# Ledger of designs, part 59: VH-VL binders against b7kms5

Target 1, 80 residues: b7kms5
Amino acid sequence: DTFETVRNTIRIESEVDESLRQLCHEERITKETWLEAAYLYLCEKPEELAQVIQLAQERLSQRKAIADYKRAKTMQERFL

## First folded at step 22 (VH-VL)

Design b_20
Fold by OpenDDE, fold request of step 23:
Structure b_20 (fold): chain C 80 residues (1-80), chain A 124 residues (1-124), chain B 107 residues (1-107)
Amino acid sequence: as target 1 above (80 residues)
Amino acid sequence: QVTLVESGGGVVQPGRSLRLSCAFSGFSLSTRGVAVGWIRQAPGKGLEWVALIYWDDDKRYNPALKSRFTISRDNSKNTLYLQMNSLRAEDTAVYFCAHRVYSFEKWTSWFDPWGQGTTVTVSS
Amino acid sequence: DIQMTQSPSFLSASVGDRVSITCKASQDIKSYLAWYQQKPGKAPKLLIYAASTLQSGVPDRFSGSGSGTDFTLTISSLQPEDFATYYCQQFNHWPLTFGQGTKLEIK
């Protein structure tokens, strides 16, 4: 492994982000290092990773549904 | 060079307890990422997953067996255990110990290698 | 639980034949499937993992394909030592589950 990093824009649901921020603060880590560690840890437990993937897919579906609703609402407001 | 050797099987009456052992070499359960599991096979039947233990002592069980079976390890002895309580006739099987291997690239796991198994017979 | 259903349960074939065994999952298991070979009185032996990756040391006449719910183990040219029982197993959901097995017999 190297110490090279890649800049990413990660958008997290506000309540989850706040909780994660608090955790990272208390544990004196960063969200970045937490994410890296969590991923690597789960890779060592792919059976559990599969569960997380399922949850992530569900959350993505929810995000899409909300986004679609907002778009539809905006469109409706523009034409009424 | 990974090897697993099961022991502790035998004939027991229903309701009794039995502890199986799996002595392994070529790896350690103290090593991060390592996991070992039990899989059983009733006579003339297919394979049934029993339990899995990770290096960090995290454990997973077949829900049908969780209340009666306990997986554990002794790192100092490189030995895996399966404590079986309240044994039933349907617990009669060859019990295999298997090393769980995983892949970062494939994001999945598999069992390799397997021990030769130890036979447990529960009968009145 | 994820039900793994193999087809057929019994298969008769001759040396040199191309044979295929299917495994169907009751739910999407992605590519998290392994194939094992078991001979009487012996422990299962890993053949394929991640649905299509051939385990080192396994003859390349064995191959795995599929994703999602439908998987196939193929033996391109059956050899005498290939007559055995084959099992698929999913690693995507707890509890881990196996197919009921496919016994490959000689005609």
Scores: ipSAE 0.688, ipTM 0.903, lowest interface PAE 0.7, mean pLDDT 95
Fold by OpenDDE, last read:
Structure b_20 (fold): chain C 80 residues (1-80), chain A 124 residues (1-124), chain B 107 residues (1-107)
Amino acid sequence: as target 1 above (80 residues)
Amino acid sequence: QVTLVESGGGVVQPGRSLRLSCAFSGFSLSTRGVAVGWIRQAPGKGLEWVALIYWDDDKRYNPALKSRFTISRDNSKNTLYLQMNSLRAEDTAVYFCAHRVYSFEKWTSWFDPWGQGTTVTVSS
Amino acid sequence: DIQMTQSPSFLSASVGDRVSITCKASQDIKSYLAWYQQKPGKAPKLLIYAASTLQSGVPDRFSGSGSGTDFTLTISSLQPEDFATYYCQQFNHWPLTFGQGTKLEIK
């Protein structure tokens, strides 16, 4: 097998990123290999993957809500 | 060829316990990605999922049955078990074991194949 | 729990007929749905998985469609061996749940 990699820009919530960083450090793995492993593991449990997807959708919704709020606030401040 | 054969069914009184077995061949529950489940069918009724066990011994239960039923496996015997305690009349059913298959491409699973089932009758 | 509701519960048809059975989920289950066929005294047999993928060995007169909450199993031309009970099942939420079944009888 060849392991050609693709560059990805991933932004993670700061507290989650810190926790994941600590875990990877202690276990002597990388965030990249953890992500790969986690995804493949969940693919083997698609019933659980479905639950993770739901959680991910909720988190995305929260991100959007926060972003919208910030934009609205910025606009409001510009008109004051 | 994958095959599953249930056994252990019979007639029991309410409050008693019974352990069902599912002997399978053509696969191993020690193989990564493999899972096997129990599904039951009351007489003249539909199908009801009971429990599922993964290769890593992770287990999922029907919440209505979790307190009384336990799924387990013996990899050395290629056998799945269902321990049923405090049996009730409503537990009367044919109990099937089924191989859970999944797809990396479709991110979903299904049951295939199924055993022929073993009959459990709970009556006074 | 996700309720799976099949329609109709009973269906009478003749050989050669086009038959459709619907399955409605109480919540969005994406395409994580399977269809099974069961004959009296026998174990269920997988027909369709992932809502629309035909299982190997199953006749192509069987087809599945739908996503989200509404799904359909179609038999394009009913054969004598197709008279049975059919079940849908979702794999998107714990606990796994089945439809109540559709009994397809000969008219």
Scores: ipSAE 0.687, ipTM 0.904, lowest interface PAE 0.7, mean pLDDT 95
Fold by OpenDDE, last read:
Structure b_20 (fold): chain C 80 residues (1-80), chain A 124 residues (1-124), chain B 107 residues (1-107)
Amino acid sequence: as target 1 above (80 residues)
Amino acid sequence: QVTLVESGGGVVQPGRSLRLSCAFSGFSLSTRGVAVGWIRQAPGKGLEWVALIYWDDDKRYNPALKSRFTISRDNSKNTLYLQMNSLRAEDTAVYFCAHRVYSFEKWTSWFDPWGQGTTVTVSS
Amino acid sequence: DIQMTQSPSFLSASVGDRVSITCKASQDIKSYLAWYQQKPGKAPKLLIYAASTLQSGVPDRFSGSGSGTDFTLTISSLQPEDFATYYCQQFNHWPLTFGQGTKLEIK
């Protein structure tokens, strides 16, 4: 293991990010290492990983819905 | 070379308690990623998942049995336990312990291998 | 709970036959399905995991396919030792659930 890192651009919902930031601060870890650890941990519990995936899918659907709504609203405002 | 051997089965009256043991070798529940579960099979019936315990002592239960059954471990003895309380006739079954294996690449798990099972008979 | 329904519950076949057993999940379980073989008085034996991955040591006449809600266990050429009961199991949702089983009998 060379411990080579890959840059990622991750956008997190503001309230979740704040909560995670606070947690990482209190625990003296980083969001990056938390993400790595969380994923690896869940990989060892694929039954739980499945639950997280479901939650992630729901969140993605919500994001899409919000995005679609915003786009529709913007279009409406442009044509009114 | 993983092996699991169940014991503790027998005939018990309704309302009584019984503790099953599963002695395993070839792995340790102290090893990260390891999990072991109980699965039971009523006579002439199919398989029913009972409970699962992870290396970190995290536990999952069949909701129908959670109130009466408790899964636990003794790492020093490489032994899994199933404490069964308030036993009912419908708890009559062969109880298997099984090693839960997972795949990092496939993000899923399976039971392999299984013990030979121990028979529990709840009868008046 | 995720209901796993196997079809058929009973199947009669002859040695050499191609046999397929289906397992239907009440919800999408992706590929998180395992197949087990159980002979009378014996513990279940893993055949397939992750829906289609053959367990080491299992004859390659066994194969698994499917994803989502529909899965199939296939025995390409039935052998005498294959007459047993087969179970599918999902690992995608708590509680873990099994199919009701398919008893494969000799015709």
Scores: ipSAE 0.679, ipTM 0.902, lowest interface PAE 0.7, mean pLDDT 95
Fold by OpenDDE, look of step 22:
Structure b_20 (fold): chain C 80 residues (1-80), chain A 124 residues (1-124), chain B 107 residues (1-107)
Amino acid sequence: as target 1 above (80 residues)
Amino acid sequence: QVTLVESGGGVVQPGRSLRLSCAFSGFSLSTRGVAVGWIRQAPGKGLEWVALIYWDDDKRYNPALKSRFTISRDNSKNTLYLQMNSLRAEDTAVYFCAHRVYSFEKWTSWFDPWGQGTTVTVSS
Amino acid sequence: DIQMTQSPSFLSASVGDRVSITCKASQDIKSYLAWYQQKPGKAPKLLIYAASTLQSGVPDRFSGSGSGTDFTLTISSLQPEDFATYYCQQFNHWPLTFGQGTKLEIK
C-alpha cells in the first residue's frame, strides 16, 4: 500500500454527516478511512453491498426529486 | 483446490434434531472474505438456500428456516455445521454445502464448488 | 422475496440444437445472477456468474446474457452431456433464491 490518496469533494446529507462525524470522532478515525474501510468490507460481502447499493439508489432518487422541486419552485418565483 | 464433503444425514422422526457437518479443504473460514453456505433440495424439487456464514461469523438465514436452523463453524476443524431442530417432513432433502466465491471486480458472488450432499429424511 | 421464474420448465431438444433458457426476476437484480447445471444424483455445477461470465473450464458453447429482470442461458450447439437440469440464482437480495429449474431432455 503506497498510501497515495486522491482528493474527493462529496456532499452528504447534513444529519447523516453530523452522525458520521460524531462516530468518527468517538472512534478516532476519519470519514475518509471509514469510507475506505466500509467499501472494502462490503466488497467482501457483495450480498450486503447489493443492499447498500439499493439504499444508495433510493437516496439518490430522493435527492433528485428534491432538486427538481427546488428548481421548479425557483422558476415559479422568477416569473411571479 | 477446494473440496467440501457433507455428512450427518439420516432418517429422523418429526420433532427431532439433527446436526449436519461439512468438512472442507483448500481454504479456511478464518480467511477474510471467505463464506460458506447450505443449500437444500427436496426430492424431485428445486434448490432452496438455507444459510450462509462469513469468515467473521456473520450469518444469514432463509427467514422460513431461521427459527429452527443454526449455521456454525469450527475453524480448527475446517468444518461447517447445520443444526436442525424441530424437524418436519418438508425438511426432507439433500443438503449441500457450497463455497461462496466473490469478485471485487464484479461486486457479486456465486457458489463454487458444491459438496456432494447429504440426505436427510424426516418421516414417522 | 425475489421470485425467480425460469422458462420453460421442460425443454426437449436434439444434439446440435441451439437452445435458450430464460430466467425472470420479480425485481431488478442487476447482473447478480448465476447459472448452474445439475445432473441426476449430482451436485449443482456452476456455469456462469455475474449473468454473463463463463466459469473457467466450462465449454464456450454456454453463454449468459441479460440484466435487470430478464436473463438468458444459451447453449449454441447442444452436446449429449448437456442434458440436465439448469437453475438460475440471484445474489442481489436476501434471501438468496433460485429459479424452479429447467429440465433439458433429449428429444
Scores: ipSAE 0.668, ipTM 0.897, lowest interface PAE 0.7, mean pLDDT 95
Fold by OpenDDE, last read:
Structure b_20 (fold): chain C 80 residues (1-80), chain A 124 residues (1-124), chain B 107 residues (1-107)
Amino acid sequence: as target 1 above (80 residues)
Amino acid sequence: QVTLVESGGGVVQPGRSLRLSCAFSGFSLSTRGVAVGWIRQAPGKGLEWVALIYWDDDKRYNPALKSRFTISRDNSKNTLYLQMNSLRAEDTAVYFCAHRVYSFEKWTSWFDPWGQGTTVTVSS
Amino acid sequence: DIQMTQSPSFLSASVGDRVSITCKASQDIKSYLAWYQQKPGKAPKLLIYAASTLQSGVPDRFSGSGSGTDFTLTISSLQPEDFATYYCQQFNHWPLTFGQGTKLEIK
């Protein structure tokens, strides 16, 4: 069997990325294979997947809030 | 064909312990993705989830019962167990074991099929 | 915990009737809902999963709809064998929880 891969550009919070990088290094895996494995594992436990989805939604909301704040601050600095 | 058969029910006094068994065929709890759960039904009442065990021995419990109930498995016997300690009158119920099915496409799960249940009566 | 509230708790209907049972979740459970049928002295039987997917072997007179907090099980034309108790169950939050049940009786 052969697998085709799709290149993805993802942005991860700096602290999370560092932690994940360290983990992958210690376990001799890649962030890509970790992501694939994690998703498939959670698909086998959809009850847990639901919890992760909720957490992801919360994190997204936080990102948006931070982004909005930064935009507002930048605008303030430019015009005041 | 998946089948589940509960056993071990009976009449016990409060404070005693009882272990229920669920013998299943048509699948193995050692197979990745498989899960089996206990659900109980008090006389004339609705359904209450008790516990769930995954193929990797990960377990989930109804918080109200976690301190007294333990779900376990013996893969060599294709048998699920429910150890019930410190039994109370309110534990009187038919106890069902059920196969948990999931879908990669729909990202959700359901119980199918169910065993016919075993009756536990806790009384003085 | 997520509370699942079915309506009505009791329903009287006749053969041939179109009947609907509702299930309301106290929080958003997306489409992670199943419907079961239970007859006296028998184990529950799966009818619908993922809110709207009909289980294989279940008559197509059964259908499920809804998402979020409001769900409906519909029997388009009630048959004699459909008189039973019906339960909804959510799979989105621990602990897993069921509705209190809807007993469908013959009028």
Scores: ipSAE 0.697, ipTM 0.906, lowest interface PAE 0.6, mean pLDDT 95
Fold by ESMFold2, look of step 22:
Structure b_20 (fold): chain C 80 residues (1-80), chain A 124 residues (1-124), chain B 107 residues (1-107)
Amino acid sequence: as target 1 above (80 residues)
Amino acid sequence: QVTLVESGGGVVQPGRSLRLSCAFSGFSLSTRGVAVGWIRQAPGKGLEWVALIYWDDDKRYNPALKSRFTISRDNSKNTLYLQMNSLRAEDTAVYFCAHRVYSFEKWTSWFDPWGQGTTVTVSS
Amino acid sequence: DIQMTQSPSFLSASVGDRVSITCKASQDIKSYLAWYQQKPGKAPKLLIYAASTLQSGVPDRFSGSGSGTDFTLTISSLQPEDFATYYCQQFNHWPLTFGQGTKLEIK
């Protein structure tokens, strides 16, 4: 049986989460079914999945840059 | 057994239009996960991707051709089309249709099989 | 657009030789590459997909390797029926693009 589920916790940027929550509410679906459907749909179009992966890499890089800036600023304030 | 047969090629004058067809057997163009497309090969040259259409009618084009070429399908005839407008000498080529196959586990796709091709010649 | 560059453009070899054809992508395409064989006057035929997976019915003297930007098609013991033009194609970026081809001539 392939319908066993796992419980996970993720952090999503506030504005993205708000938009996704509104969409799921209006469509009467859950975030989990949306995530599953989006992944499975993209797997049937690997050419488009590749574009999503590129965007995810860009977002990851941006989040890392912001985190590095915040850490550097905190160290400056701590040791000045 | 999957078969693809192109037709509709011929000799046309520059500026004219031509519609190519590709008849499919062995699967339905409307089946979830199916994608089919066109690839062309100018005389003595390599392969150039033209367009792709998915089972849900989502379409992708070679940007150099998008303004003049339209991919479409008729599911009741299980037939793929390529409408080519404002034809130029550079459009002279053999045009192949091909079935795009994908792997869920490999997260990629490829073309298999290909049709035999139909020849388009654009000249006065 | 992703440029796919094959080397060499022309290759002459004898029956029984081991030959290799390379394909270089201008950007990372992971393992999302296929190899095709095209004989004169015929449509291309799939040999390898996902960089290294041999298509059913293709002789095991054909193999593929590589990932990222550098890929290799190898024929371990060349046969007379292997004279053809070989193309690589990437499936990671729009538009889909092919290498310029490698013509393999058998002496």
Scores: ipSAE 0.575, ipTM 0.873, lowest interface PAE 1.7, mean pLDDT 92

